# Miniprotein binders against p81326, part 14

Target 1, 226 residues: p81326
Amino acid sequence: MLHFGGFIMEINHISKILEKEREEYIRNKVEEYLKQGFSKDDAVNKANQSWRTYIGHRIQDVIYNLLKKFLKDSGLKVTTDKALNNRNLPEELDKVKRLIAINYGEYLFLPDADVIVYKVENNDIKIIAIISVKNSFRERRFETTYWKLKLKESPVTSHIKVFLATPDKDNEISYKCPNGKPKKMRIILEYELDGIYFLKEDFEETEKAKHFGKIVEDIIEISKKL

## First folded at step 10 (miniprotein)

Design Bf4
Fold by ESMFold2, look of step 10:
Structure Bf4 (fold): chain B 226 residues (1-226), chain A 83 residues (1-83)
Amino acid sequence: as target 1 above (226 residues)
Amino acid sequence: SDLEKRAEQLIEFAEYLIRLAEELLEEGRPKFAIEWLKLAVRFLQMALELARKNNLDELAERIEKLIERAKELIERAEKIKES
């Protein structure tokens, strides 16, 4: 049922709705910055940066709520990096935090994971997957790949699936060989990550590159094998 | 059943989308609230189809009420947008 075209199509509408917000959001922010005394060029630049922050948080919130609603009946729990950084952390989430931590000698740090999926069996916590949400690949092109490689270095974390979720509005990674030329970013991301999930219709689908609407069933299937 | 679980999941996600839209209305952003409400209605319509196919009458009635509420919110948001 979840693989039915209607569900996948409606999930892809999330990114379309967000794009409809862009022009009015930016226009309103430019007006705000102009009233504060910024030049037009500075106001436009600041408004665009404000949009990037806003849209990133919105996409992450929607993805978190989607996964939480669709995974709970399979015994899977979902949390976020923000929840794990809370100072008064419940015992369950403290265990999740420790199970994804990366060792840097005398320091332990969390990977930059936006959404974390885990399960609880017999008081044991098993981390299933980490989802990184990216709207653009201009500044942090291979950050998700770095974290996958670090997680692979330890037997404690090497089983954790690392997924990328993206609208990829600018087609930075949608195809492996656009115009006959290998796209380095797409090829490296697909090779190193466990999956790329697109919040749009038009991209080159492969075993690892799929519509975002398929992520729920993929996570459930993976959890059964652990 | 599996189909009942999937209908409930669609409902709960649609309810999240409705709450998101209500927050946008409180922020004075009716244009964006309408878009999220329309998406919520589409998920509720998918859940309603599942409920009707499986003769889940109480669930179908609940979904119909949610769709009516969402459409009323769209109408309110359209009025705010035009004023």
Scores: ipSAE 0.774, ipTM 0.913, lowest interface PAE 0.9, mean pLDDT 88
Fold by OpenDDE base, look of step 11:
Structure Bf4 (fold): chain B 226 residues (1-226), chain A 83 residues (1-83)
Amino acid sequence: as target 1 above (226 residues)
Amino acid sequence: SDLEKRAEQLIEFAEYLIRLAEELLEEGRPKFAIEWLKLAVRFLQMALELARKNNLDELAERIEKLIERAKELIERAEKIKES
């Protein structure tokens, strides 16, 4: 059993480390854009957008690697949608790609899948879970929900668990009903998704809303039932 | 054992963080590298505690060497930061 307390605390530091870089990153990018001839306001806006992209990729990468390492001994494999975006895929990844594809009639498209967890059993691939990693909810607040609903529409993909992992630094979905007012986004995300995992301490815990430290165990348990 | 596996998982994740920090050092971002190295050390310390509690001396020694390496990288990064 992971000394649950220590591991949880260290998981929380991931987001904190990323946020520590923000001020320096923004300053440097503002200077860069000013040198390129942008106005001060444009430079600031561009810098903030650059930061959102940067931090989003960083947290996704860290979580991917974390899950990859901590699921390995359970016989579970981890990949990403980016890794699947290649013309020449190994057979295993090509099967993974096909097994998460969503049908739009004439077209097949992949859901946004920052992390894909699967197992190989008797040369057959079983997709266990898709984890969407979001640092903030400023854009496309229900995108993960859309993909979950789409995956449910097919018997090929309906079994796939869809989880959201977030530090929720702006407290957009940390509580269901702060000050007696329902948070629509939290309620909908928790209802539609299989789970929400927080990389922070201050949140309302429920059956579906848990600390990120529990995600490994939950995924392993799900994998045993599939 | 399950504890050995857990210790190894912590080690492997810490090694990833060390590599990440090394990349950041190459990018000229020592301050940020140091933060990831400190996190790596904390994960290694967790692994070390598991190893010691279970009398896994060889594993403990391996972890201690990794901690030393991470600390040396921190020192190097701090020197770069000050320059």
Scores: ipSAE 0.816, ipTM 0.928, lowest interface PAE 0.6, mean pLDDT 92

Design Bf7
Fold by ESMFold2, look of step 10:
Structure Bf7 (fold): chain B 226 residues (1-226), chain A 83 residues (1-83)
Amino acid sequence: as target 1 above (226 residues)
Amino acid sequence: SDLEKRAEQLIEFAEYLIRLAEELLEEGRPKMAIEWLKMAVRFLQMALELARKNNLDELAERIEKLIERAKELIERAEKIKES
């Protein structure tokens, strides 16, 4: 049912839905920045950056809610990095935060884990997967692979699956060799990550590069092995 | 029962999408609300098919009411969009 074309189609078009709002959003933000005293060129640049953040957060919210609803009956819980950065954390979420934190000497930092899937067994918390949501790869192209490599360095976190979810509207990673030349970013991301899940239909599907609608089944299967 | 759980998951996600659309309507964004409501109706239609296929009549009636509610919201949003 989760792999039915209708379900995959609707999820794959999330960013397409948001693109219909793009013109209105950009216009409103440009006007807002002009009122703050920015030049027209600066206002347009800031509005476009704001749009990229907006569309990314919307996609994250939809993914969070989808996973929360479809994973709950499998004994899996879902949270976000935003929830983990709140000052008044419940004990359960405080444990989740500590279980994904990466040590940099005196400092502990969370990976860029937009959505975190975990389970509770016998009052013990096991992190199953983190999902990084990327709408564009023009900046910090390999940030997700960096976090996967850092998580692999410790026996406490090495089991955590790291997934990338993306509409990849501009086809930056949709194909391995789009014009007969290897696409470095797609090849490295696919090699290093545990999976890439596309919120669109048109991409080169492989063992690790899949339609986003398959992520629920994959997470459930992984959780059974932990 | 597993198919009933899957139908309930589809319903709950559609209800999230409806709440998202209602928020967008309150913010004066009917064009976006319509798009999310159409997606919610699609998920409800998938859930309805599962309920009917498994003879879950009470669930099917609940889903039909949710579809009617979503369609009423689409109609209201269309009027707001054109104003």
Scores: ipSAE 0.745, ipTM 0.905, lowest interface PAE 0.9, mean pLDDT 87
Fold by OpenDDE base, look of step 10:
Structure Bf7 (fold): chain B 226 residues (1-226), chain A 83 residues (1-83)
Amino acid sequence: as target 1 above (226 residues)
Amino acid sequence: SDLEKRAEQLIEFAEYLIRLAEELLEEGRPKMAIEWLKMAVRFLQMALELARKNNLDELAERIEKLIERAKELIERAEKIKES
């Protein structure tokens, strides 16, 4: 139990580490854009966008590697949509790619899948879960929900669990009804997704909304039922 | 044992964080590198506790060496930060 508590605390520290770099990163980028001839307002906006991209990739990479290491002993494998975008895929990853593809009639497209968890049994691949990792919900509020709904439409993909992992730094979805007012985004995401996992402590916990520290156990349990 | 597996998981993740920090140092981001290294040390300390409780002396020694490596990298990163 104590070791699990320590792990949970370290998960919370991931977000704290990322936030500590923000001010310095923004300052440096603003200076860079000012030197390029942008206005102060444009420089700030560009710097903020650059930071969002940067930190988004960082948190995705950290979560990917965390899940990869902590699921390994359970015989579970982890990949990313980025890895699947390669032209020359190993057979295993090519199969993974095909098993998460969404049918649009004449075309197949992949869902946004920052992390893909799967198992290999007797040379057969079973996709277990897709985890979307989001630092913030600007402009992409229900994207993960869309993909979940699309995956449910096919018997090939309907079993795939879709999770959202987020530090929710702006407290957009941490609580359902703060001050008695429903947070539409939290309610919809929790309803449509299989789970929301928070990389922080300050959130409303429910059956589907949990601390990120629970995601490994939850994925392992799901994998046993497939 | 489950505890040994847990210790190895912690070690492997810490090793990833160390590699991440090394990459950040190459990118000229010593501050962030230091923070990840400190986190790596904390994970290694958790692993070390597990190893010691289970009398896994060889594992404990391996972890201690990794902790020392991480600390050395922190010192290097601090020097880079100051330059």
Scores: ipSAE 0.792, ipTM 0.920, lowest interface PAE 0.6, mean pLDDT 92

Design w13
Fold by ESMFold2, look of step 10:
Structure w13 (fold): chain B 226 residues (1-226), chain A 81 residues (1-81)
Amino acid sequence: as target 1 above (226 residues)
Amino acid sequence: SPEEKLRELVKLIEWLAIMYGAEVEVEIENGKIRITIEVPDEEKAKFIAKIIKDLAEELGLDKITIRIEVDGKRVEIEVEK
């Protein structure tokens, strides 16, 4: 009966839960690897490696579930690029896929769009926003910017907002000018993207760099203009 | 206080359910709190039950009895004192 109307971001609760999930995940994986005959040291190392892959997918799932929950009452629907790569797509999702796909001559690719927000009006589908979920920026740091630029090149996709959601645990893009020097990655990402949403409290907030809790309000506001 | 810790546990359980896209029901009767979570499969139900147990232990809910049961895809949490 606890009501979450007027979405309130409880990042600390999410972080606490993920910490406990990590502990249980690691415990289960170590047990599994020990039964497979690995040494204790190897089992622990393999479990930690497995977690690093798992947590990236888990954060994407969490964001998907949060947006699905809190956008539903506004008539907005949410899907993922994983769901869109399914061979047996429902007609609605097949249309979503076609509206996002980019043509490279003989090849057709979906942008790296982890989470997609859309609406349905009179059997028409409008893509509202694409959210790229990044846990780390050590590799492929500007991939999201590339997809924004490609989507801007076509009148069919140029209206689509491209957002980045990140915990940025290592502070790779949290500040524009740490110690008075411009951080190239943060500056370029903020300039090119429609928004950056942080799943943490400690970052430099700007008109485009916001707490993740603001993303629901922003998406709803955008959808009203379409 | 014990009441503040209990409110925190309930918040954590509700967020955990949202993070799994799960349905949750909360009933409060005569000082007894019953929380039911329905998840996609039994494996997730067992995992979630362990997470809830760990969260409750970390909060240190003295004078409060917490029972956690898994029945198929359902996790039932009962809190009383």
Scores: ipSAE 0.725, ipTM 0.900, lowest interface PAE 0.8, mean pLDDT 86
Fold by ESMFold2, look of step 11:
Structure w13 (fold): chain B 226 residues (1-226), chain A 81 residues (1-81)
Amino acid sequence: as target 1 above (226 residues)
Amino acid sequence: SPEEKLRELVKLIEWLAIMYGAEVEVEIENGKIRITIEVPDEEKAKFIAKIIKDLAEELGLDKITIRIEVDGKRVEIEVEK
């Protein structure tokens, strides 16, 4: 009740707002494409394609802002992979970047880490969690799982929780056995990741597959163990 | 009721502001609600203003006057009965 009532209302408001953003975005894009000389049918198709790219970035931004807002009173900080690629990186963020990097011998690469949660204690930085944000699973379906496995290979990074956050509007991973058949993507993602957080109400809840609103409490509890 | 629809609109506006990492002020006085949102840039302010208008229309606030103004990075919403 504690997390269901409040977090369910929270998700409904976010979903309603995103739907209105979609409607306005598509209206603007259709008008733009019509002015470029496309037919109405082509303009609508192109606008929908443009929205799929936009919503991916938008969901990342929403998750960043929500986590920053709701984690601040617990002494937890939030950043993004975009921020870590900036030219003028503050020392604190440079340390965050180094703490999530994967060693490939002579090379050092960053995992796919859309949103990163960390804390600073006694001038030391501890990475708590990485959240991968996916709007669809047509491409790079298991990339998040690969990075989790790489982080597990080192004692330095093995504590880092790797979460997936998704609206999954097309129900690509919402259920483990839709129509009685195991859904490979859902089964493997749930098995390998530390959690899957859905930005919708209609999905099969499990110990690892939860409403997005529960992610704040989960992160706070994890941070207390570190 | 109109009161419930107004409260829902205010909640949606507050969540919209959170989703943009924006500061929001809500002032309620003598049947008038004034909401001020400071956003990252003017283009976002204009987009947010359109979203708020669409949300208000969906809620069916036909007996309520809602004025939405954009001033640079600021969105001002004034609700009068």
Scores: ipSAE 0.731, ipTM 0.898, lowest interface PAE 0.7, mean pLDDT 86
Fold by ESMFold2, last read:
Structure w13 (fold): chain B 226 residues (1-226), chain A 81 residues (1-81)
Amino acid sequence: as target 1 above (226 residues)
Amino acid sequence: SPEEKLRELVKLIEWLAIMYGAEVEVEIENGKIRITIEVPDEEKAKFIAKIIKDLAEELGLDKITIRIEVDGKRVEIEVEK
């Protein structure tokens, strides 16, 4: 349905919608805090902080819904780490959970994987990619690279592609040398991860740093190689 | 042009629905366009309706009547040229 060029235009539509969601969300939260007796300045500050938490979860949901819709015709399935943490898992999702788990001696843990793409072939499940969604790099800057390195340590998970998706509104990783000096965070993330996908127009594009609109095609091509 | 702005609004509505994992039904009846979006709960339906209203206002659609209604979990948009 969607063309490659049309996918890039669709990122512009997503950005416009998210801006309108932000405006309505903040308006509602300011009203709520004013009713609670906060000053106008405090209400605005608290509303903006609330939005920062909300938008992180919202972007994860958007990416999940987009991938679920646009990968289904290619036989690819999508789930989330939130869904995998439910106690009453269907057998298929229980298998997905076990296939991405990392061994820490006596303990077995899931990586922090926001969105997981997998396929079912010949009654077997193959994990294709994990997408980490980050709205800001203020804390836990290299958590995604840690999980990539852990997945590489085991032959059963070393094939899994690890992607980072981000709007990067504050330009924390958008450019490799923004002031003529290498930006350590961008350089390391690009080196270690399999790809970085930006939910915005203005960033330094490379073979690994791409517009988010490319992610569907990339995942489909990777799935064909497995 | 008004027609170009209407096309943009429809694209935005389609993307909004995708972003919520919602199904969209489009019906064209006697020169009227009816768009229906069904979401998981009424709170989301009300929020989406406000987003669509704000998007339509920003575009400034001349000579186009837009009515947005929430009916439970459904957002219904009627557009008449």
Scores: ipSAE 0.756, ipTM 0.904, lowest interface PAE 0.7, mean pLDDT 86
Fold by OpenDDE base, last read:
Structure w13 (fold): chain B 226 residues (1-226), chain A 81 residues (1-81)
Amino acid sequence: as target 1 above (226 residues)
Amino acid sequence: SPEEKLRELVKLIEWLAIMYGAEVEVEIENGKIRITIEVPDEEKAKFIAKIIKDLAEELGLDKITIRIEVDGKRVEIEVEK
C-alpha cells in the first residue's frame, strides 16, 4: 500500500513535469517558426505537430530512465534496441542482442524492443523482459503482439516477458467494454501480452492491466524465478 | 506553508532529474539548500532550468530567493530560507 501511494504521487509529478516540458517546448518551437517567417497560426500548428513526434520519444526515454533507476538496487540491468544497433558492441550487449534474436530460417532478426531488462549471473546473461512503449495506437496496433508470439515459438526466448507501457491519453485501450462495446485492441493486447502498464489512473484494472508503478515489482518477481 | 512548498519543489526536481537520467546532489549548509543537477548537455541544462523556474513560480515560491544558474551541463539551484 505504501509503495502504491508513493507511485501515484510519482506519476502525478511526472505528468506535471511533462506538461511543463510541453509548454516550454511549444514556446521554443513557436519562436523558432516565427523567426523562419511563418504566421502565428502556422507556427503554433507546426509546433504542436512537432510535439506529437517529440513526446513519443520522450516517454520512451522517461520509462527507460525510471526502470534503470528503480531496478539498479536489484542488480538488474537495462538497455535499449538503439544501444544494440552497433557493429562494435561490448561483449555483454552482444550477448543480449543474440539472446533476443528471432529465427526466420536463413535469417535472424531482432524484435522491436524499446527497453530490455536482463540479469547477469555467473557470467551468463538471462533476458527477463522486453518493454514496448506506445504513446498512441494509430499505427502498428498489434506489432508488439506479433513479437511476443514469435519469441514464444523458441525455447531460447519463450521465457521472455513482453510488456506494453502506455499513457493511453486518448483512451484507446483503457477499458475493455466501454458502453457495452468490446474494444478489440484492448482485449487482444491484454490476452496476448504478459502485461499492460498504464501511466495514468483512469483505466480498467485487471490481472494483466496494471498501473505502471507495478512494473518494477513484477519484473523483480519474474527475475527471481529465472 | 513555505516549507511544504519547498519540499514539494525538491521532490519535483528529484523526479525531473530521474526523468533525464541525471544525478542530483543536495547540500544543506547554513540554512541554504543547494541542489546540483548534472545533465548530458548544455541545451538540456538550460531547458531544465526553465522548467524548474516555472515549477517554482507555480508553487508560489517567488517570495523565496531561488537562484537558478546554468554552468555548462550543470544546473545549480540555491534556496535561501
Scores: ipSAE 0.769, ipTM 0.907, lowest interface PAE 0.5, mean pLDDT 90
Fold by OpenDDE base, fold request of step 13:
Structure w13 (fold): chain B 226 residues (1-226), chain A 81 residues (1-81)
Amino acid sequence: as target 1 above (226 residues)
Amino acid sequence: SPEEKLRELVKLIEWLAIMYGAEVEVEIENGKIRITIEVPDEEKAKFIAKIIKDLAEELGLDKITIRIEVDGKRVEIEVEK
């Protein structure tokens, strides 16, 4: 258990709250679809499908809010890719956007960056870490590794740490070699990324694969070296 | 104990507020705990209030001990010790 300012980050409470959110969300959506004239079975199926989309964004928002809260006292700042998509950005965010951009010759593109952690010192911005949030690994399994490799190619971005945060509810990457069979995705993600952080208790822990509660300490430590 | 259940509920509410990026104020006066959560929109306030109610019910806390009110973007929780 990590103590930040006297507050213990307990993932068990987060999981319990998310389960209650699911129950309430499904109830509300079922009621909505019934009012639209769908059958009970169709309403339930549609509600469950809606939840699968919703929970992906919800977990990203939760992680953003957690990092924002627990990094605040260290003087570190947090933003998102969504915040950087505006045409008119404040000077600080415009600088952040430029410092994570990847060169493709004629074009500059941004990596997929669900959460961006940076510091401001004497009006200079230093990017510390990018956190990719994945609820499931059914689609775009190695996209985060692509962005890590691209960031590493430039001296401007090579120092940026790239982390993956996941609840991994289906145990897709929780273990490297369950039952003697290597899990390709876990092995590659752990090898290419700077760290994987699990929002769960049941996983194979390594130097790079840690409980999500450790991410704040790790980011603070990295920030001191920049 | 009822006191332990109440402490657990308060912890859950604090986590809930953090998860939503909501501002939370906790006031303790004369054995009463007042928690105020402010969220960006009214729909979220209503949703959060329902979650808190469900959490309280699961813990076996009755409506006499806990009052939950929604006023616009604010959720107010009063707990009498």
Scores: ipSAE 0.766, ipTM 0.905, lowest interface PAE 0.5, mean pLDDT 90
Fold by OpenDDE base, fold request of step 13:
Structure w13 (fold): chain B 226 residues (1-226), chain A 81 residues (1-81)
Amino acid sequence: as target 1 above (226 residues)
Amino acid sequence: SPEEKLRELVKLIEWLAIMYGAEVEVEIENGKIRITIEVPDEEKAKFIAKIIKDLAEELGLDKITIRIEVDGKRVEIEVEK
């Protein structure tokens, strides 16, 4: 049991590390763009734009690595949608891919599944959870909700928990009604999804909106019921 | 205390390793801490080494003999207590 206190420190450590990564990344990119002949201002702007793209993928990787590490002892396995985007998959991953597929009649499509948690018991694969990772909510605000609803429509996938993990740096969904004004995205996401996990301390905690530190325990608990 | 700062740095390095899916080995011998991190590529090793340096500096450990070396995909950190 990662002591809650230990985990709070853990997120602080993660945030601190990510900030140092940002500083180093920006420095390196600025230098690169200066060498390419861009002005200092242009180099900084381009570096910041590059960082916005980079950090999105980086957070996904971080969450994947965290879950992989902390779920290992429980016997749970973790994969990604990227790993499933291969023609020649190992049998296990091919089964995982099929078990998250959504039926559209003539076609099967995969939901957005940044991280997939599953277990293998007696050669049977059970999908436990899909974690969608979002750094910002500017685009595709309800896409995760759409996939959750689609997964619910089939008895094959209806049991799969769908979680959102986010640092929510711009406080887009951290509070339900800041200053008495409802945040539509927070309310809808919390209503439709199985949980929202924040990689930050400053947010409105609810039964479904939790600190990211709780995701491991929640997943383990869910896995015991499947 | 310097010891507390060092412990904090070690924790940060462990977290950093986890965040990169890297393996980390910690050896404590004769008042020296040796940390070895294996990463997927050399570029990441160099990047991580810089991050560790920056973290150490922020903690005020610049006055403590911290040696950071990159050998291919390995980052080695030696700290003398």
Scores: ipSAE 0.759, ipTM 0.900, lowest interface PAE 0.5, mean pLDDT 90

